# Ledger of designs, part 4: VH-VL binders against Isomaltosyltransferase (ctsY)

Target 1, 124 residues: Isomaltosyltransferase (ctsY), of Sporosarcina globispora (Bacillus globisporus) (q8rqv0r968to1091)
Amino acid sequence: VEYEAEFGVQSGVSTNTNHAGYTGTGFVDGFETLGDNVAFDVSVKAAGTYTMKVRYSSGAGNGSRAIYVNNTKVTDLALPQTTSWDTWGTATFSVSLSTGLNTVKVSYDGTSSLGINFDNIAIV

## First folded at step 1 (VH-VL)

Design m2 (framework fv_murlentamab)
Fold by ESMFold2-Fast, scan of step 1:
Structure m2 (fold): chain C 124 residues (1-124), chain A 121 residues (1-121), chain B 106 residues (1-106)
Amino acid sequence: as target 1 above (124 residues)
Amino acid sequence: QVRLVQSGAEVKKPGASVKVSCKASGYTFTGYYIHWVRQAPGQRLEWMGWINPNSGGTKYSQKFQGRVTITRDTSASTAYMELSSLRSEDTAVYYCARDRYYDSSGYFDYWGQGTLVTVSS
Amino acid sequence: DIQMTQSPSTLSASVGDRVTITCRASSSVSYIAWYQQKPGKAPKLLTYDASSLESGVPSRFSGSGSGTEFTLTISSLQPDDFATYYCQQYNSYPYTFGGGTKVEIK
């Protein structure tokens, strides 16, 4: 299941369309201040380990974002440089989810680096 | 000085709605989530939901979904909590509280003084 | 929902006593805060992240624990400490509070 960033709950970020190649109606940028984030309500039928995929672009260098699940930090996800801001990459990691509703948050915190454009997450 | 100042006590009839305000001062209002927590007389604290004042995004406890609406006015630095279809069990002191950090903390460093809402026939 | 159970519900103590309040979560958590509440007043933050002391809170207060069992300790009870204490988990939604422990004078 895929969740568009522009339809998540946005804090300190904004929706934009000024780079090509996004899915849905746009992407989210403006991750520049501590605490900037996008949060998603993610529902799963069974508790367990899932693969989370983050679609992003990073034309200026290697970035990173903190991932929180149900308000617990899970990882600092590396977002390696893509060829350009119009070239989108996918970063993946394993995440544990509870049965039913989970809150997943992609955040710019004290360990995060660089501005990136955030397109969507997918849970597999 | 960080301050959260709430509106005054309300007395409501069952079936009515109530809207409580929480005016923030002494900090950047849009930088911190505002939560709403209630406490019935002699009972535990109960989390109702939060609002991100920057985006207007909200999260509600399932118990209150459909009855609670949290909003804000950034120009007035004020958050609001409206609870509809009031029942006698909704008699409680309602608090607004500031989240310590914008992004994920969930603990509350500053609280409003509380607003007593009494629901009686 | 994660259920938070506090014990004891009431505790009678004298000034100078060491007081320990326990909070048990129904599932493992990492994020616990403790609050003090006096009659007619809003709660006041004491500790967060299980063991971090809030700025301005006297050092006689301390939090400890991990997993499902957490404690708040007051090493030498003062007159200002007679109050009700609540734990809160903020690991998952909905955020939940314990039932409270009233520390009253003997």
Scores: ipSAE 0.000, ipTM 0.525, lowest interface PAE 15.2, mean pLDDT 85

Design m3 (framework fv_murlentamab)
Fold by ESMFold2-Fast, scan of step 1:
Structure m3 (fold): chain C 124 residues (1-124), chain A 121 residues (1-121), chain B 106 residues (1-106)
Amino acid sequence: as target 1 above (124 residues)
Amino acid sequence: QVRLVQSGAEVKKPGASVKVSCKASGYTFTGYYIHWVRQAPGQRLEWMGWINPNSGGTKYSQKFQGRVTITRDTSASTAYMELSSLRSEDTAVYYCAREGYSSGWYEFDYWGQGTLVTVSS
Amino acid sequence: DIQMTQSPSTLSASVGDRVTITCRASSSVSYIAWYQQKPGKAPKLLTYDASSLESGVPSRFSGSGSGTEFTLTISSLQPDDFATYYCQQYNSYPYTFGGGTKVEIK
């Protein structure tokens, strides 16, 4: 199940369309101030371990973002440089989710680096 | 107001090194990449590399790899570009320029005034 | 490396003229910026993302194009516009600039 970043709850970031290759209607950028984030409401039928995939582009270097689930930090996700801002990569990790509604937040915090373009998350 | 102020002109002999500074003011220094671009007399602009002032991470153009080092001092809000093993063809005006972290800011929105480096014997 | 070729290298124009400068990339790009540079000064950003006008830049400047061919147009040349203009691709590293087009008074 894919969740488009432009349909998430945005704090300090913005939706843009000025780079090609995004899914949906755009992507999110503007992660420039500590605490900037996109939050998603993710619903699952059963509690368990899922694979979370983050689709992004990072044309300027190796970036990272902090991932929070239900207000608890789960990981600092590495986002290795992609060929260009129009080349989208996928970073994956395992995440534990509770039955029903979870809040998943992709955040630029004190351990994060670099501006990146954020397209979507997928829960598998 | 956003300002990038560079150090003054330098005259160097072949084989020497030069270190140019770029002092930022009017914005959060660690929030924006600093690029270095040079222009030899009558020639095109030439991209040399960038630094992320927050992490200290750098990227260099392959042409300058091994001779260029870009650093920063966050307490002074200053970026530095050092070019070693100078040759006469390194005579140029060297510019620092700001780019944002986010998409749509990769272009160079603010530039320093430039530093003329002359390499002569 | 992506090669950026500008034409013409020099053009002579009069105040009020429509001026067109072309930039050709050696491979397809989406991200082109245009800069104005006056003698002895740093370049100034005019347009970015091929067609977006930088804030504070007069509306007589416009960028257009896609793929490998891009254009900067000045719809009605003013005395302040006599300068050298450069295109730049920021689609991939290394970032590369065109050779410049010098707009001179006739």
Scores: ipSAE 0.006, ipTM 0.550, lowest interface PAE 13.9, mean pLDDT 84

Design m4 (framework fv_murlentamab)
Fold by ESMFold2-Fast, scan of step 1:
Structure m4 (fold): chain C 124 residues (1-124), chain A 121 residues (1-121), chain B 106 residues (1-106)
Amino acid sequence: as target 1 above (124 residues)
Amino acid sequence: QVRLVQSGAEVKKPGASVKVSCKASGYTFTGYYIHWVRQAPGQRLEWMGWINPNSGGTKYSQKFQGRVTITRDTSASTAYMELSSLRSEDTAVYYCARDLRYSYGYDFDYWGQGTLVTVSS
Amino acid sequence: DIQMTQSPSTLSASVGDRVTITCRASSSVSYIAWYQQKPGKAPKLLTYDASSLESGVPSRFSGSGSGTEFTLTISSLQPDDFATYYCQQYNSYPYTFGGGTKVEIK
């Protein structure tokens, strides 16, 4: 299931459409200040371990973002450089979700690096 | 057993505000979105908005933007919908509904009994 | 907004009949739900994602369709099935409902 970043709850970030190849209606950029984030409401039928995929572009170098699930930090996700800002990559990791509604947050923390463009997350 | 119980019928004058409550029981309140949907007499169902009780985040239909406010109280397991600047065309039954998101969408699996709001002089 | 058009608006039927209700979306959608509403009651979910039957709903109800044309079928109408039925798209905000189809006893 894909969740578009532009439909998430945004704090300190911006939506944009000026780079090609995004899904949905745009992407999110402007991760510049500690605490900038996008939060998603993710619902699953059964508690368990899922694969989370983050679709992004990083034309300036290797980036990273902190991932929170239900207000608990689960990882600092590496977002390796993509060929250009118009070239989208996918970073994957395993995440534990509870039955029903979970809040998933992609955040620019003190451990995060570089600006990136954020397109969506997918839970599979 | 999952239940959503709404507050009782209201009669309001044009220009007033109304606040309808929806008390949840039988499940983890913060685990499911609550939507608000209304139905004027003899008319179709009309989606108004939702709240995520976990985060407090909301989304509103553009038609109601600026007049509707959805809130919740997690300690009371209760969601609220307040509609301001009431007009006669706001006369309707207002429903809350629980949602478990599947795929890219929502299905409303449990509904409150409805609250009739009548706007008259 | 995506407009949902249902037909017919009213349908008269007898117990045992096969009933077909149609819903047309003004643009292509993938996520459609169908609801049953009885007088004085809240709607009840019947099907979601066009063709998935909600748990506890009798198998005589089925949903089908794709793109802009969707159908709810009741294969053998029972006394409990006299009600108004609504389709809903949840593909795009705002979520929109059809005008309803009232299934009446002959």
Scores: ipSAE 0.005, ipTM 0.541, lowest interface PAE 14.6, mean pLDDT 84

Design m6 (from m1 with heavy chain G31S Y33D G57N D99G Y100L S103I S104L G105T Y106G E107Y Y108D; framework fv_murlentamab)
Fold by ESMFold2-Fast, scan of step 1:
Structure m6 (fold): chain C 124 residues (1-124), chain A 122 residues (1-122), chain B 106 residues (1-106)
Amino acid sequence: as target 1 above (124 residues)
Amino acid sequence: QVRLVQSGAEVKKPGASVKVSCKASGYTFTSYDIHWVRQAPGQRLEWMGWINPNSGNTKYSQKFQGRVTITRDTSASTAYMELSSLRSEDTAVYYCARGLYDILTGYDFDYWGQGTLVTVSS
Amino acid sequence: DIQMTQSPSTLSASVGDRVTITCRASSSVSYIAWYQQKPGKAPKLLTYDASSLESGVPSRFSGSGSGTEFTLTISSLQPDDFATYYCQQYNSYPYTFGGGTKVEIK
């Protein structure tokens, strides 16, 4: 199941529809200032390690975003250039989740690069 | 012990609105989604929508086309479902239910409120 | 919308009987739950994810199936099991329920 970026808790970013191929009602862009982020509530019945994926487009070059789980940084996720801003790719990583509600945050921080369009996040 | 306690029965006139409450206890209110499901006399269960109490995000069944609004008050650990423009066909028992979205297994409704009978009559 | 069709709508059985209730989805689904409802009471979750038994539910209840065909089985019916049973898909919005199967005393 996918968590649409436009339904996450947005800080310093915005929802847009001006590129084709997104899921749901739009995508999130405007990652321009350190600390800009989208946060999601992700619930699991069993604690453990999960594979997660981010669906994104990056038409201007190779980007990256910091991933936080429950306020702890997990990784700097590489988001390689896609063919265009209308072409969506996925990037995967592993994460440890606690039973019940977890907060997963996709953030533009000091180690992040480039603007990207963020469509959704899902556990594989 | 997990409990969901709903407000009492309501009798409304056609065209009125009704707001049903669902007070949660025995768990962290913001850690589980709250769903609303209704059942008209002798009919099947019908899903109306849900709210994530942490974010406030909602999703509704399109059948209710702008008539249903689900909200929550985190300080009171209470979810609300308001249905407007009531018709006789809206006479039903309305339930709240706790759901946990599990990516591998999806949502399930593990605890339910006792139900609130809403009667719409002239 | 995914339509859920249950059969039979009513079933007469005796204590000790093996009871099987079927549920058919109008399109392929992976996420199916089964609920028990007694008169005047809220539904109670029995199984989820087609075959996973909810904590505290007796082992005589079991769910099975995949794709569009699912079943709930009660291996040895007890007096407490006379109730109406509903299947539910939670694969896509809106979540939809079957029409119910009433298990009544023979």
Scores: ipSAE 0.000, ipTM 0.579, lowest interface PAE 11.0, mean pLDDT 83

Design m7 (from m1 with heavy chain G31S D99E Y100K D102Y S103G Y106E E107Y; framework fv_murlentamab)
Fold by ESMFold2-Fast, scan of step 1:
Structure m7 (fold): chain C 124 residues (1-124), chain A 122 residues (1-122), chain B 106 residues (1-106)
Amino acid sequence: as target 1 above (124 residues)
Amino acid sequence: QVRLVQSGAEVKKPGASVKVSCKASGYTFTSYYIHWVRQAPGQRLEWMGWINPNSGGTKYSQKFQGRVTITRDTSASTAYMELSSLRSEDTAVYYCAREKYYGSGEYYFDYWGQGTLVTVSS
Amino acid sequence: DIQMTQSPSTLSASVGDRVTITCRASSSVSYIAWYQQKPGKAPKLLTYDASSLESGVPSRFSGSGSGTEFTLTISSLQPDDFATYYCQQYNSYPYTFGGGTKVEIK
């Protein structure tokens, strides 16, 4: 199931369309201030381990973002450089989710690298 | 408000190393990449590399790989560029520049240091 | 590496003239900045993202273009505009600059 970044709850970030190749109606950028984030309500039928995929572009270098699940930081996810800002990559990791509603947040934390465009997350 | 102040001119002999400083003020030093760009007399601007002042991570142009080292001191809000094994063709004005981040994730240089002339001669 | 070719290398103009400077990229790019440099001074940002004017830059400056062809236009040249102008791509590393266009008094 894919969750478009532009339909998440945005704090301190912006929706843009000025790069090609995004899914949905746009992508999210403007991660400039500590605490800037996009949050998603993710519902699952069974508790367990899922694969989370983050679709992004990073044309200027290697980025990273902090991932929070239900207000607990679970990882600093590396977002390696993509060929250009119009080329989208996918970073994957394993995440534990509770039965029912989970809050998943992609955040610019104090150690996060500046300058990524965020397209969507997928839970598999 | 935002200011980048570089160290003074240097005269070096071939084979020596030079270390140029760039002191930032008027903004949060760790929030913007610092790039180094040089310009030989009458020549084009040439990008050398950058540092992420938060992480200390760096990227260098292939032309300068092995000769250039970019570092920073977060307590002093200062970036440094060291170039080793100097040759006469390294005679240039060396600039630090701040990478501006706005909205779309791509970067350009909004503030520049005043430049440091490095002269390499025997 | 993306090569930036700038033309002309030198241009003679009079106050009030319309000046156009061209920059050609060896590969399609979306992210071009233009800088002004006066003798003995650091470059100053004029435009970014091909056509966006930096705050505080006079409106007589404008950038345009897409793909591989970009231009900087000065609609009515002023005495303060005699300088060397450089284009830069920041689409991919290494960042590369044009060879410069020197705008000289006629």
Scores: ipSAE 0.000, ipTM 0.549, lowest interface PAE 12.9, mean pLDDT 84

Design m8 (framework fv_murlentamab)
Fold by ESMFold2-Fast, scan of step 1:
Structure m8 (fold): chain C 124 residues (1-124), chain A 121 residues (1-121), chain B 106 residues (1-106)
Amino acid sequence: as target 1 above (124 residues)
Amino acid sequence: QVRLVQSGAEVKKPGASVKVSCKASGYTFTGYYIHWVRQAPGQRLEWMGWINPNSGGTKYSQKFQGRVTITRDTSASTAYMELSSLRSEDTAVYYCARDTYSYDWYYFDYWGQGTLVTVSS
Amino acid sequence: DIQMTQSPSTLSASVGDRVTITCRASSSVSYIAWYQQKPGKAPKLLTYDASSLESGVPSRFSGSGSGTEFTLTISSLQPDDFATYYCQQYNSYPYTFGGGTKVEIK
């Protein structure tokens, strides 16, 4: 299941369309200050371990974002440089979700580095 | 209005360290990265590194790794660049500059006036 | 590192001339900025994202190009435009600048 960043709950970030190759209607950028984030409501039928995929572009270098699940930080996800802002990559990691509704947040916090453009997450 | 104001010129001996300041005003200091770029006489601009003033996180060019330290003081809205083990090749004008990464474009929209550092004995 | 090569290194021109300076990247890049620098002064941003004009910059300045070849054009040179111009790529670390093009009075 794919969740578009531009349809998440945005705090301190903005939606843009000025680079090619995004899914949906745009992507999210503007991660500038501590706590800037995009939050998603993710529902699963069974508790367990899922693969979370983050689609992003990073034309200026290696970046990272903090991932929170139900207000608990689960990882600092590395987002290696892509060849340009129009080239999208995917970073993956394993995440534990509870049955029913989970809040998944992609956040710029004190351990995060570099601006990146954030397209979507997928839970598989 | 956005301004970056740097400290005055320095004359240093080889082997010394120099610390240059960059005071920001007219915007939220913690909202934008500050970069340091130098220019030796008659040479091209050369990127040295950046600081995220919110977190204190830094990134340095490999050429300067181990000799450069970038710090900030959020209460003073000031960034600092310290370069150690100075040699004559470090004679240059040193600039601070603000990054606009929030708009997908990591170019420098505002620059300090520059600080001339002369290394001579 | 991505190497940025500017040509020419020096250009002589008269007020009213159309001036074109070029910047070539050693690898394909999408995002280039152009700066103007006058003697004893800090660089001033002119264009970003190859072709976007910075607010407050006169419309006679324009950027163009893609891939490895980029151009800054001044459509009708004014007295205030005699300066050195630099391109910069911000696609990858380290950020790199061209060697500069000095536009001087003919």
Scores: ipSAE 0.000, ipTM 0.530, lowest interface PAE 13.7, mean pLDDT 83

Design m9 (framework fv_murlentamab)
Fold by ESMFold2-Fast, scan of step 1:
Structure m9 (fold): chain C 124 residues (1-124), chain A 121 residues (1-121), chain B 106 residues (1-106)
Amino acid sequence: as target 1 above (124 residues)
Amino acid sequence: QVRLVQSGAEVKKPGASVKVSCKASGYTFTGYYIHWVRQAPGQRLEWMGWINPNSGGTKYSQKFQGRVTITRDTSASTAYMELSSLRSEDTAVYYCARSDYGDYEWYFDLWGQGTLVTVSS
Amino acid sequence: DIQMTQSPSTLSASVGDRVTITCRASSSVSYIAWYQQKPGKAPKLLTYDASSLESGVPSRFSGSGSGTEFTLTISSLQPDDFATYYCQQYNSYPYTFGGGTKVEIK
């Protein structure tokens, strides 16, 4: 299931459309201040380990974002440089989710690096 | 046509304030930061600050903090720069320019035509 | 603040010449843009991210360099290229510009 970044709950970030190749109606950028984030309500029928995919572009270098699940940090996700800001890559990791509603947050925190354009997450 | 169109030249006395406008057209105004950059006669370009037109958030160069105020009107797709307590060394051409959102995208792909502000006694 | 130093301040060249303009940063940077400015006009973006050519800019313009030394090259100077050129770093706030290099007719 894909969750578009522009439809998440945004704090301190902005929706943009000025780079090609995004899904939905845009992408999210403007991670500039510690704590800036996009949060998603993710519902699953069974507790377990899922694959989370983050679709992004990073034209300026290798970036990273902190991933939180239900207010607990689960990883600092590496977002390796893509060919350009119009070239989208996918970063993948395993995440544990509880039955029912989970809050998944992609955040710029004290361990995060570089600006990136954030398109969506997918839970598989 | 993507354009930034600025207000006309101003002549001010020392101690006065000046407010320059920058009207955007041909693109989504809230999709790009608007910066203000000045150039005194025969001198280099000098960055003053930016506004995020979507949020209204601003950042100013420390040199201008307390004297510069950048605002916007999203209904009019217009950004404004007000500089107070004018001195003769503030005589310059003032430009608005846009940049993309995102870290390390603070280069300016579209510029206004410039507004000459002359400060003289 | 990162200081940007351009050299030369002025250079004289003829149509068809290869022209190289240098920009030195006081600290290592990765993010440099180059602008062309003609008298009475706003600057125009030529290159960004040190070596990326802006859309619509002629291919005779190229940027190169890394660390503290960056160059803008015009491979075969045209009459339209007589102008002042500025580098800009956007690695660190505040964003700073070089002093400019005026390319004038020999």
Scores: ipSAE 0.000, ipTM 0.534, lowest interface PAE 14.8, mean pLDDT 85

Design n1 (framework fv_nivolumab)
Fold by ESMFold2-Fast, scan of step 1:
Structure n1 (fold): chain C 124 residues (1-124), chain A 122 residues (1-122), chain B 107 residues (1-107)
Amino acid sequence: as target 1 above (124 residues)
Amino acid sequence: QVQLVESGGGVVQPGRSLRLDCKASGFTFSSYGMHWVRQAPGKGLEWVAVIWYDGSNKYYADSVKGRFTISRDNSKNTLFLQMNSLRAEDTAVYYCARDLRYYGSGSYFDYWGQGTLVTVSS
Amino acid sequence: EIVLTQSPATLSLSPGERATLSCRASQSVSSYLAWYQQKPGQAPRLLIYDASNRATGIPARFSGSGSGTDFTLTISSLEPEDFAVYYCQQSSNWPLTFGQGTKVEIK
């Protein structure tokens, strides 16, 4: 199931539509200040390990973002450069979720590398 | 404060080569994409080339593709433009410029150097 | 490449008057348009980016509007230091391109 970044809870970031190829109604950019993030409410019927997919574009080089689950940092996810800002890639990561409601946050931390446009997450 | 200083311009004959340098200071050079933009005497601005913050990607204007090479040395805070097979129409003031965005899309030029004049004449 | 056409080529006005400058793109550039000011012997200065956002330190009398193919730079009341050449620039597609410029001169 996909969760559009523009429908997440945004802090310090912006929703834009100025690149082609996004899903939903737009994408999120403007990760410029430490702590800028998008948070999602993710519900699952069974606790376990799920595949999280992050759809993004990175025309500026290799990026990364910190991933938090229920307010605990779980990884710095690499977001390798895409061909252009209009070319979207997918980064995949294994994530452990609790039964019911989880908070998943994609954050620009002091350990995160440079700019990306963020389209959605998918939990499978 | 942010400063960009170009050097290496001069008078050169057609078919020759020249290298321009741009020394950056006052910001974290390795965090920004960098551009070269030129302006022929009495004419408008023409974008020439870009290099990403880490050197991983480059684009060129069609007029210079195959002749000019953009590069950078982040350890020296220096941007380069190697200009080969120079033509009279390459005569211009060459500016180095910092990309406004190291995040998201939309490349614009928030800081510019003073420019260095390249004159290609016989 | 995307061609930007600015009009008029020259705009002759007096201080205190409103200036309206146009930039038209040969195809949609969405909101990926910037405006620059250049004074003789100087490098250009970024005024507006993403069609309508004022760059840091730029006075409120400068405003940008438009999207797609039609864009406008407005200077609400010209100051003496505003007489200069103005360029639009698109970043929707590579290569990046500039308009040919509009000269705002004293009448």
Scores: ipSAE 0.005, ipTM 0.580, lowest interface PAE 10.9, mean pLDDT 86

Design n10 (from n1 with heavy chain D99G L100Y R101T Y102V Y103T G104T S107Y; framework fv_nivolumab)
Fold by ESMFold2-Fast, scan of step 1:
Structure n10 (fold): chain C 124 residues (1-124), chain A 122 residues (1-122), chain B 107 residues (1-107)
Amino acid sequence: as target 1 above (124 residues)
Amino acid sequence: QVQLVESGGGVVQPGRSLRLDCKASGFTFSSYGMHWVRQAPGKGLEWVAVIWYDGSNKYYADSVKGRFTISRDNSKNTLFLQMNSLRAEDTAVYYCARGYTVTTSGYYFDYWGQGTLVTVSS
Amino acid sequence: EIVLTQSPATLSLSPGERATLSCRASQSVSSYLAWYQQKPGQAPRLLIYDASNRATGIPARFSGSGSGTDFTLTISSLEPEDFAVYYCQQSSNWPLTFGQGTKVEIK
């Protein structure tokens, strides 16, 4: 299931449309201050390991974002440079989710690098 | 158990160089930003430098900018501080500290090393 | 840089008394403020992070409050091991900065 970044709960970030190739109605940018994040309510029927995919663009270099699940940091996800801000890539990792509602947060924290444009997450 | 162990401190003359090492164990070193914090004898805490988890970004206190270089080797779980052009005011205990974020993006220090004393004296 | 000013510089109190320590920031740090305890010859220990969250293993007598520019650390009833220097630290902006410290000493 795909969760559009522009429909997440946004803190310190903004929705924009000034680069081509996004899904939904836009993408999220403005990750520039410690604490900037997008949070999603993700519901699953069974606890277990899922693949989380992050769709992003990073035209200025290799970036990263911290991923939190239910208020616990689970990884610093590498977001390798894409060819341009109009070229979107996908970063993937394995995540453990609890039965029912989980809070998944993509955050710019003290271990995160470079500005990126964030399009969506997918849980499969 | 998380451990941070500093080494490399000692007595050096003004204008010389010294390198500090910090060996990490008990956590995934490559997932955390790392910091150096110093404390002059009888004085308070002063933040010195940070390096991002992958080495891509670094920030320095103005007092050390251009003289100190922070670096890391994730394959060896080791943090470094190269200190050049040392001055008397650089005399301090130097602490290695792990950057910590859990519920917010605030950058705090949840684990500290024991510290290593650097004395810059003629 | 954001300047953190701690007051008072020194608190002289007896065991069992309440300690209230202040930290004021020169500009807003939101909730990105921590408190540390340091005893002579030891590394600092994290007490409170995100203004009010107690770190693992920290006794309930320690509590933090505040947001923006005004923050308080409270020790509800001082134990002998609580006589130490306390530092606040902001994580809102680079460079990271500490307050100058408040010494809590036995009367």
Scores: ipSAE 0.005, ipTM 0.551, lowest interface PAE 12.8, mean pLDDT 85

